# VH-VL binders against q8ixk2r445to577, part 12

Target 1, 133 residues: q8ixk2r445to577
Amino acid sequence: FFGMLQNKGLTDYCFDYNPPDENQIVGHQVILYLCHGMGQNQFFEYTSQKEIRYNTHQPEGCIAVEAGMDTLIMHLCEETAPENQKFILQEDGSLFHEQSKKCVQAARKESSDSFVPLLRDCTNSDHQKWFFK

## First folded at step 4 (VH-VL)

Design m17 (framework fv_zigakibart)
Fold by ESMFold2-Fast, scan of step 4:
Structure m17 (fold): chain C 133 residues (1-133), chain A 120 residues (1-120), chain B 107 residues (1-107)
Amino acid sequence: as target 1 above (133 residues)
Amino acid sequence: QVQLVQSGAEVKKPGASVKVSCKASGYTFTSYWMHWVRQAPGQGLEWMGYINPSGGSTKYNEKFKGKATMTSDTSASTAYMELSSLRSDDTAVYYCARGGYSYGWYFDYWGQGTTVTVSS
Amino acid sequence: DIVMTQSPSTLSASVGDRVTITCKASQSISSWVAWYQQKPGKAPKLLISDASNLETGVPSRFSGSGSGTEFTLTISSLQPDDFATYFCQQSYSTPYTFGQGTKLEIK
């Protein structure tokens, strides 16, 4: 399925990827931003390989978390999805990162009033529940 | 077992400064933010600010900017909060509290509190 | 600043009663609300995070609900140990702010 990936707890906010230069679509942090309902920079696809793909620009980007880190960054998609790019979208809406055994949570960006998705220990919090709209 | 142990009660005169300490144990000190919250006698809780012990970055409630200074010593796993130019209305119990990343900055463990009395 | 208003300020109840405390935010704050219990002379204790997430070790008779601007803390069957002051807190925006408190006392 595909669409805007919205947070159940932080209901005004969606996954958002807005690289500073459209010629450099990878290497930057995924953020949460006010849902605008227009797709574009908030349009993501969940694939059969458990990837969260960003297809608005070329080449396609895939969300990844580096070992030992908790931030979600845009990486190039690979022919075979590496473990750091695999997320299991559960029936309850949780987004489970297989390699780290942690869940994606809506959180505040350090020292700011901006929001970002981060890996955290899995809980039943609505801030860890996501759905496509 | 997570514990936050604060320094003892202080009695100060108006115009003085006070520095309260909060020693953390039972967890990795640099993995959690440390918040400071005060409570005046018979009143509610007032958030003062936080410090990230990893790197020392701080965020203050605007009311306490220029009044409170938060610092930390990672080698000692201790956070500090200093109040300058004390006034009688600074009389309160001052708490340190750990902000859990998993809780969206809710305060999961608290120090026992330090009573600061400002009287002439 | 976001203002958190609790009601009632004081609540008298008996052991075994179902008790509800309400907290209203001056603007929409999603589910960024926590509830704390404070006993005289003690530090506050976190009961509920993210409006409805029960903290480890907190009895199941405590529950939280709400989103946007109105939040509730419910104690389904009061026990003697529950007579205390309860505070709500928003963490949507700094400065983080608390409600004025609700004192739960013996009827």
Scores: ipSAE 0.008, ipTM 0.607, lowest interface PAE 10.5, mean pLDDT 87

Design m18 (framework fv_zigakibart)
Fold by ESMFold2-Fast, scan of step 4:
Structure m18 (fold): chain C 133 residues (1-133), chain A 120 residues (1-120), chain B 107 residues (1-107)
Amino acid sequence: as target 1 above (133 residues)
Amino acid sequence: QVQLVQSGAEVKKPGASVKVSCKASGYTFTSYWMHWVRQAPGQGLEWMGYINPSGGSTKYNEKFKGKATMTSDTSASTAYMELSSLRSDDTAVYYCARGGYSYGWYFDYWGQGTTVTVSS
Amino acid sequence: DIVMTQSPSTLSASVGDRVTITCKASQSISSYVAWYQQKPGKAPKLLISDASNLETGVPSRFSGSGSGTEFTLTISSLQPDDFATYFCQQSYSTPWTFGQGTKLEIK
């Protein structure tokens, strides 16, 4: 699968990655932004290794969550995906983070009017349901 | 100073249509979804659906699909909800409400309500 | 659809009392609950979002708690202005649904 990764509950919002420093594409938080249909910063690829890859910039990034954290950050991809970069896209649209046993949820970013994906205990909530386009 | 101002009360005959308006001010109209909520006389609240004024996408409660149509006019900062083929059980107060979002939806500002009475 | 059931349907209390309104969901909904106050002839007003987040401008005597299937709205010291009907709402799954309401009568 590839394309814009949209949330069922937070309608019309998509995964978006726009690092402020183009010399360092890793280490920054993935956000949610109004889906614009143009790809670019909202274009992601779901791979056979269960990675969510971002290849609009080089080198390619892979979304990860550090142990004990709940925010999705961009890391460098590896030949064999490490556990913290594995997300299982379920048939019901849940995006299950294998290492933490938690699901990706749309949420408002603390102290702002911006939105972010983050890990929360898995529920069957529409806010934890994702689809490409 | 966020305000949602709705059109006035309507009295309609069965079979007619009615279009309720909700004029927004005090915020950027296209930055928030507009929801519609129904309250029958002496009853609780029922969510009908919403429209995203940025692009016009809509989502309806299945109970109101085919009965309600939601539209918006960004140049006028106004949302509309039209009810078709009115019956007596459509008699209710209809509210527009601005959708806020944290982990899920909540309604942070409401219009004053529009009473629609269907009588013959 | 998720059914939200409030209890009690009505309650009478005196100014200064601590009152609690309960809301039960027909299935686990995590913390996706909001609470509203509606005065006669007026539109509802948001009091609490995400089960416990107090809306700005709402008096601190109001508080919310709970997760899963049982949620509570508490007014720690009832004031005359608190005469109203209170509604809970889930935003876990569409359609978003409200409780039937709890009418608080001050006596």
Scores: ipSAE 0.220, ipTM 0.759, lowest interface PAE 4.8, mean pLDDT 89

Design m19 (framework fv_zigakibart)
Fold by ESMFold2-Fast, scan of step 4:
Structure m19 (fold): chain C 133 residues (1-133), chain A 120 residues (1-120), chain B 107 residues (1-107)
Amino acid sequence: as target 1 above (133 residues)
Amino acid sequence: QVQLVQSGAEVKKPGASVKVSCKASGYTFTSYWMHWVRQAPGQGLEWMGYINPSSGSTKYNEKFKGKATMTSDTSASTAYMELSSLRSDDTAVYYCARGGYSYGWYFDYWGQGTTVTVSS
Amino acid sequence: DIVMTQSPSTLSASVGDRVTITCKASQSISSYVAWYQQKPGKAPKLLISDASNLETGVPSRFSGSGSGTEFTLTISSLQPDDFATYFCQQSYSTPYTFGQGTKLEIK
């Protein structure tokens, strides 16, 4: 699977990563933004290793969750995917983060009307359902 | 605040094994990769590999595959590097070093080094 | 493997001098270069990351530049504490590799 990773509940929003500098693609938070259909900063690949890869820049980035945190950040991909970079995309559209045992949910960023993907307890909410477009 | 403290010097005979430890403090151990770098007497630096303490996943420099084994103990905030079948040309100072995440794995903090001498 | 070649291997200079050390990569590595200082009996110390980013606590007389295949470390006004061996390192791809080192000696 590859393409724009769109939310079922927040229907017009997609995973989005726009690093400020091509030489510093890691360490920044993944956001949600209106799906523009152009790929680019919204183009992700779901791999057989359960990674969500951002291949637009070199080196390739992989989404990870820092220990004890609920935010998704961009890290460098490894030859063998570490547990903090593994997301199980389930048949119902849930993205289950193996290390934390939580699901990725579309959520409002505090003190803002912008949106971000965050780890939350798994529910049957459409805000926790994702699909590639 | 951030410290990496390594085990003491070792003198080994050819054919023996050695296990070097690196105890981390002052940061969240599982949030950074731990790398191992060696330096033979009067020589340059050679990257051996890294371990991700949160997953236990490792990546080795091909030269050290089958020779070096990297492990970690999250509860003790300690990384380990074991060398097997020691030869005289394994004589070196072995360093652990923390990988910086924002700049493509530059090594921002280093252990003091562990001298391993292989002598017949 | 990416080969990092430093020049010169040895550099003699006096306090107050401006010195430049060059590092060349065998292929383009964007800006994924770090510079380290090592004094006898000590672990290396990170000076510069991402080719030009000065690390916290490192004196401003140190600077880095370059991209692609050629990188430089410059010390604008040498101090006694700067006589050491300097290494460049690429982090573009594994195995991560270091230059052979440049020993900065008193003239």
Scores: ipSAE 0.006, ipTM 0.523, lowest interface PAE 16.3, mean pLDDT 85

Design m20 (framework fv_zigakibart)
Fold by ESMFold2-Fast, scan of step 4:
Structure m20 (fold): chain C 133 residues (1-133), chain A 120 residues (1-120), chain B 107 residues (1-107)
Amino acid sequence: as target 1 above (133 residues)
Amino acid sequence: QVQLVQSGAEVKKPGASVKVSCKASGYTFTSYWMHWVRQAPGQGLEWMGYINPSGGSTRYNEKFKGKATMTSDTSASTAYMELSSLRSDDTAVYYCARGGYSYGWYFDYWGQGTTVTVSS
Amino acid sequence: DIVMTQSPSTLSASVGDRVTITCKASQSISSYVAWYQQKPGKAPKLLISDASNLETGVPSRFSGSGSGTEFTLTISSLQPDDFATYFCQQSYSTPYTFGQGTKLEIK
């Protein structure tokens, strides 16, 4: 799958990666932003290794969750995807993070007024349902 | 079509409180944040804060903490902004504005504005 | 707080002119800037979001550009309906802040 990864519950919001320092492609948090249809910072690929890849810049970035954290961070992709970079996109639209046993949910970022994807206990909420557009 | 209709002008004395309403129509009220922005006479725009009508959570500009209180009534699709302990420098036009979303927020629809005049 | 400074504060121009308004942020804000038009006695109207995205229904003569700390709003061929005050706004962090405004008036 390639495209914009959109949330079913938070309608018109997509995964977005746009770090404040454009010269440093990895190491920052993935956010949610209005789906604009222009690709670039909202263009992702879901791979057969269960990675969510950011292919706009080289080297390729892969979304990961660091141990003990709930935020999604951009890391460099590895030859063999580590467990913290694996997300199971289920038939119902859930993104299940195998290592933590949690689901990706659209949520308001604490200590800021933006929206971000966060790991939360899995529910049937539409805010935990994602699809490529 | 999207509309935000605000309550009418208010004239208050110092020390009083005022509550401005903003009635939304033409969209799902709980799907969009509601911001409040003021404009003092001859001055620029000043962001006051926002409320998420879905859960009632708020974010205030530090300058307005303890002065402004934002609430919403989802059944009426109406947002409210109350100013307490009014002073003459609170005289301004107060706008509600729909900011849809998240990072890189913009205010895509605005109410017509409510003029609040504070004078002795 | 991030301070947004517009230049010029007033601009006189004639119909048909190309006009440019500049907005400078006190720190890097990537592309998180919006532009608004306000006519006397009316609420502001969103023209441009995310520095360069033209809002639906806004005439194509309006365009935005810039990133980091310097942003511009351009009107390629000024029309009578364009005489108004223009504001830039950053959405990089709270509190959201606006520029002081640029008044575009008839020359």
Scores: ipSAE 0.006, ipTM 0.535, lowest interface PAE 12.8, mean pLDDT 84

Design m21 (framework fv_zigakibart)
Fold by ESMFold2-Fast, scan of step 4:
Structure m21 (fold): chain C 133 residues (1-133), chain A 120 residues (1-120), chain B 107 residues (1-107)
Amino acid sequence: as target 1 above (133 residues)
Amino acid sequence: QVQLVQSGAEVKKPGASVKVSCKASGYTFTSYWMHWVRQAPGQGLEWMGYINPSGGRTKYNEKFKGKATMTSDTSASTAYMELSSLRSDDTAVYYCARGDYSYGWYFDYWGQGTTVTVSS
Amino acid sequence: DIVMTQSPSTLSASVGDRVTITCKASQSISSYVAWYQQKPGKAPKLLISDASNLETGVPSRFSGSGSGTEFTLTISSLQPDDFATYFCQQSYSTPYTFGQGTKLEIK
């Protein structure tokens, strides 16, 4: 699948990666932003290796979660996908991070009306359900 | 056991200021946000703003910007809300309430309320 | 600002009745809705968060449902302790806003 990765519960929001500094494309947190339908910073690819790839900039970025953390960070893609970059998109729309055994949830970023995806215990909440548009 | 204890009732004249306190216990004060909500007699609940005790960052409802000032003292586990230039329509019960940012803001524990009466 | 319109304003019911209170948002707010119970002279008490999540310690006769713009709070078998005013609240966007309240009275 590829396109804009939209949340079922937070219906107007999509995965978004817009690093503030062109000199450092990776290492920043993935955010949620109003879906604009133009691709660009909201265009992601779900691969057969269970990666969520960001191909808008070179080198290609892959979403990862570091051990003990709950935030989704953009890392460099590797020829062999490491376990921390693997997400299972399930039939019900849940996005399961196999290494941590947690699900990606739309959540509020502290101090703001902004939203971010982060790892939480898996529930049947629509805030944990995602689809490509 | 989580508890939020507010300061006692205040009677003030128009033009005065009032500072309401909210002392937290039973949890780590800096791990949750403190919101302030008021309720005027015969009216509904009105959100005023919040403070993150970790770092002291605040966000105000525009209606109360310049009117209310929120602060916190982490060593005392106490949040404060000060109202300036009081008018009769500031007469209300003022509540502090604990919030969590993870799922959006819901207020799981509330103070008992502080009645502020503005009269001549 | 997001306006939360609550209905009915007052509801008369008897112990054992099933009662439903509705809350309508002026725009889509996902599931960012909480329900509170307030008794005279007391602070509000959280009943439901995230539209349908029952708060720990709240009786199972309370349930919440809805998403987007329409939300409901249901009490399946009304008990004497349930006569109170109920408020919905959106936490989707600041300023966070409450419905005007529904007063549940003994019939």
Scores: ipSAE 0.013, ipTM 0.639, lowest interface PAE 7.9, mean pLDDT 87

Design m22 (framework fv_zigakibart)
Fold by ESMFold2-Fast, scan of step 4:
Structure m22 (fold): chain C 133 residues (1-133), chain A 120 residues (1-120), chain B 107 residues (1-107)
Amino acid sequence: as target 1 above (133 residues)
Amino acid sequence: QVQLVQSGAEVKKPGASVKVSCKASGYTFTSYWMHWVRQAPGQGLEWMGYINPYGGRTKYNEKFKGKATMTSDTSASTAYMELSSLRSDDTAVYYCARGGYSYGWYFDYWGQGTTVTVSS
Amino acid sequence: DIVMTQSPSTLSASVGDRVTITCKASQSISSYVAWYQQKPGKAPKLLISDASNLETGVPSRFSGSGSGTEFTLTISSLQPDDFATYFCQQSYSTPYTFGQGTKLEIK
């Protein structure tokens, strides 16, 4: 699958990656932003290796779980996807991170008016359901 | 302070349509979602859907798809809900409610309600 | 659809009483519950969000608890202003649904 990765509960928001510096695409937090349909920062590819790839900038990035945290960040893709970069898109729309046994959920970022995907215990709520559009 | 002021009561015949307005003040209109909820006489609350005034994207309760249309006018800080092909069982008080989002939805301010009566 | 069932449907109490209203979800909904107060002829008012978060300006005698399928709204010492109908609401999955309401009446 490929396209905009949209949330079922927070229906108008999509995965978005907008690095502050085009020459350093890794290390920053993945956010949720209003779905705009213009591709680029909101265009992701779900691969057969269970990666969520971002290739608007070079080098190509892969969404990863930040070590010891529940946040999602951008990292360089590896030849063999490490466990922190693998997400299982389930039939019910859950985006399951097998290594942590947690699900990706839409949430308001702590102390701000911005929104982010976070890992949380799987609750099967609409806020943890995702689809490509 | 935050206020949501709705349009006045409407009496309509079966088959007509009605458009209810909800004028917001006291906050940035595009920073919150606007939900619509109805309450039939002596009955409970029923969620109809929401609109994000920033961009105009909507989410409807399946029951109201093709029946209700939600729109907004950012220059007037006003949200609208139009209900078509009115039937007697659409008689209800219709509320707009401001939605915030944390890990899920909550409705922190409500309009005073608009009574819609459908009678022949 | 998730069905929210409140108990009791009607509750008679006196000023100063401790009152509890229960809300049961037809399936597990984590903590995605809000509570509202509605007085005759008026719009609902938010009391509690995320099962236990007290809304600003709501008196501290109101509290919410619960997770999963069973949720409770408690009024620790009932005041005259509290006689109203109370509704629980889930935002776990669409369509978002409300309980049938609990009418709190003067005993």
Scores: ipSAE 0.498, ipTM 0.841, lowest interface PAE 2.4, mean pLDDT 91

Design m23 (framework fv_zigakibart)
Fold by ESMFold2-Fast, scan of step 4:
Structure m23 (fold): chain C 133 residues (1-133), chain A 120 residues (1-120), chain B 107 residues (1-107)
Amino acid sequence: as target 1 above (133 residues)
Amino acid sequence: QVQLVQSGAEVKKPGASVKVSCKASGYTFTSYWMHWVRQAPGQGLEWMGYINPYGGSTKYNEKFKGKATMTSDTSASTAYMELSSLRSDDTAVYYCARGGYSYGWYFDYWGQGTTVTVSS
Amino acid sequence: DIVMTQSPSTLSASVGDRVTITCKASQSISSYVAWYQQKPGKAPKLLISDASNLETGVPSRFSGSGSGTEFTLTISSLQPDDFATYFCQQSYRTPYTFGQGTKLEIK
């Protein structure tokens, strides 16, 4: 699967990654932003190894969650995907993070007017349902 | 100072249509969704749907699909909700409300309401 | 559809009382609940979002709690301005639904 990864609850918002420069594509937080349909910073690939891969820049990035955190950040992809980079896209649209046993949720970032995907206890809410478009 | 100002009361015959307006000010109109909620006399609140003024995409409560049509005019910062084939049970106060979002939706600012009366 | 049931439908109280209004969801909805106050002839006003997050400008005597299927709105010391109808609302899944309302009236 590949394309713009959208939320069913926070309609018209897509996973978005726009690093500060092309030489540092790693270490920054993934956000949610209005879907613009131009690919680029909103184009992701869901791989057979359960990675969410960002291929717009080189080297390629993979979304990960650091231990004890609930935000999604960009890491370098590895030959064998580590557990913190594995997400199960379920048939109901849930995006399950195996290592933490939590689900990806659309949310407003605290003390900000911006939106982010973050980990929360799994529910069947629209706000935890994702699809590629 | 966020304000939502709605059009005035309407009295209609069964079978007519009505178009309610909601003019927004005090914020960037395309940065928030506009929801519509109705309240029949002596009854509770009923969510009808929303429009995203940025792209014009809409989402309807299935009960109102084919009955209500939501549109927006970004140059005028105005949202519209049109009801067709009016029946007596469409008599209600219709509200526009701005959609805020944190972990889910909530309505942080509301229009004053437009009373629509359908009678014969 | 998720049904939100409020209790009581009508509540009589005196200034200074602690008042609690309950809202029950027909299925588990985590914390996706907002509370509104509506005075006669006026539009609803947001009081609380995310079950417990107090809206800016709302007096601290208002508080919300709960998760899953049972939610409460509490007014710790009722004031004259608080006599109104209160509604809960879920945004867990479309269609978003409201409780039937609780009318708080002077005793």
Scores: ipSAE 0.540, ipTM 0.865, lowest interface PAE 2.1, mean pLDDT 91

Design m24 (framework fv_zigakibart)
Fold by ESMFold2-Fast, scan of step 4:
Structure m24 (fold): chain C 133 residues (1-133), chain A 120 residues (1-120), chain B 107 residues (1-107)
Amino acid sequence: as target 1 above (133 residues)
Amino acid sequence: QVQLVQSGAEVKKPGASVKVSCKASGYTFTDYWMHWVRQAPGQGLEWMGYINPSGGRTKYNEKFKGKATMTSDTSASTAYMELSSLRSDDTAVYYCARGGYSYGWYFDYWGQGTTVTVSS
Amino acid sequence: DIVMTQSPSTLSASVGDRVTITCKASQSIRSYVAWYQQKPGKAPKLLISDASNLETGVPSRFSGSGSGTEFTLTISSLQPDDFATYFCQQSYSTPYTFGQGTKLEIK
């Protein structure tokens, strides 16, 4: 699968990654932003290793969640995907993070007017349902 | 000083269309979604859908798909809701409401309402 | 669709009373509920979001609680300005739905 990862509940918003510099791909938080249909910052690939890859810049990034955290951050991809980089896109649209046993939810970033994907306990909420466009 | 000001009352015959406007002020119009909610006389609130003024993307309650059309004019900071093929049971007060988002939508500011009466 | 059922539909009370309104969801909605106050001829006003988060400017006598399928709005000491209709609303799943309303009347 590839394309823009769009939220069912917050229907105008897509996964978005806009690093400060093309040479500093890793270490920054993935955000949600208005779906523009142009790819690039919103173009992601879901791989057979259950990775969500960002291939717009080099080196390629893979979305990860650090142990004990709930934010999605960009890490370097590895030859064999580590557990913190594995997400299962389920048939109901849930994006399940294997290591934490939690689901990715669209949420407002605390103390800001921006939206971000965060790990939350899995529910049947539309805010936890995603699809590639 | 957020304000949502709606157009005046309308009286329509069955089969006609009506277009309600909602002019926003006191905030950046494109930073918030505009939702539409109606209330029939003596009845509860019914969510119709929303529009994102940034880009004009809409989401409708299935009940209103093909019947309601939501649009916006960013230069005028105005949202519109047009209801077609009016029936007597479309008689209601129609509200625009600004959507705040946390773990879901909540409506922090509302227009004063536009009364639409459908009668023959 | 998620059905929100409020009880009671009408409640008579006196100034100074403690009033509780209940809202039940037809399925679990976590804390995805908001409460609104509506006075005759006026638009609804947001009181509480996320089940228990009091909106800025709303008096502290209002409080919300609950999670899953049962939610309550409480007014700890009823004031004259509080006689109105109250609605709960879920934003867990589309279409977003409201309870039928609870009319709070002077006893």
Scores: ipSAE 0.007, ipTM 0.586, lowest interface PAE 11.5, mean pLDDT 87

Design m25 (framework fv_zigakibart)
Fold by ESMFold2-Fast, scan of step 4:
Structure m25 (fold): chain C 133 residues (1-133), chain A 120 residues (1-120), chain B 107 residues (1-107)
Amino acid sequence: as target 1 above (133 residues)
Amino acid sequence: QVQLVQSGAEVKKPGASVKVSCKASGYTFTSYWMHWVRQAPGQGLEWMGYINPSGGSTKYNEKFKGKATMTSDTSASTAYMELSSLRSDDTAVYYCARGDYRYGWYFDYWGQGTTVTVSS
Amino acid sequence: DIVMTQSPSTLSASVGDRVTITCKASQSISSYVAWYQQKPGKAPKLLISDASNLETGVPSRFSGSGSGTEFTLTISSLQPDDFATYFCQQSYSTPYTFGQGTKLEIK
């Protein structure tokens, strides 16, 4: 699967990665932003290794969650995907992070008009359902 | 200070349409969603749907699809909800409510309500 | 649709009492619950979000708890201003639904 990764609960918002520094394109938090339909910073690929890959910029990035954290961070992709970069996109739209046993949820970033994907205990909530468009 | 001010009470005949307005002030209108909730006399609250003023996209409760139409005017910071083909059971107080998305939707500010009475 | 059922439907209490209102969901909804207060002729007011988060400006005597299918709103020491109807609401999935309300009246 590939395309713009949208949330069912926070309608019209897509995974978005637009790092502030073009010379350091990894290490920043993935956000949610209004879907613009143009791909670019909202274009992601779900791979056979269970990665959510961002290849709009070079080098290619892969979404990861560091141990003990709940935010999604862009890391460098590796030849063999490490456990912190593996997400299972299930038939019902849930995005299960294998290492933490938690699911990706849309949420508002505190004291901000910004939205982010983050990990929470898995539910069948609309807020944890994702689809490519 | 956040305020949502709704249009005044309406009395309509069956088959008519009514358009309720909700004027927002005290915040950036396009940064929050506007939801609509109705309450029939002596009854509980019923969610109708929402509009995202940024872009104008809408989501409706299936019960209100084809019945309610939600729109917004960003220059006027005003949201609208039009209800068509009115029936007596549409008699209710209609509220606009600001949707703050946190981990899910929560309605942190509400309009004062607009009473719509449908009678022959 | 997820059905939210409140108990009791009516609760009589006196100023200074500890009051507890329960809300049950027809399916597990994690913590996606809010509580609202509504006075006659007025719009609802948000008290608690995400089951237990107290809204800014809401008195600390209000608290929420619960997860899954059973949620509780507690008022630790009832004040005259607290006599109102209380509603729970789920935001787990559409359509978002409210409980039928609990009317808190003077004993």
Scores: ipSAE 0.440, ipTM 0.838, lowest interface PAE 2.3, mean pLDDT 90

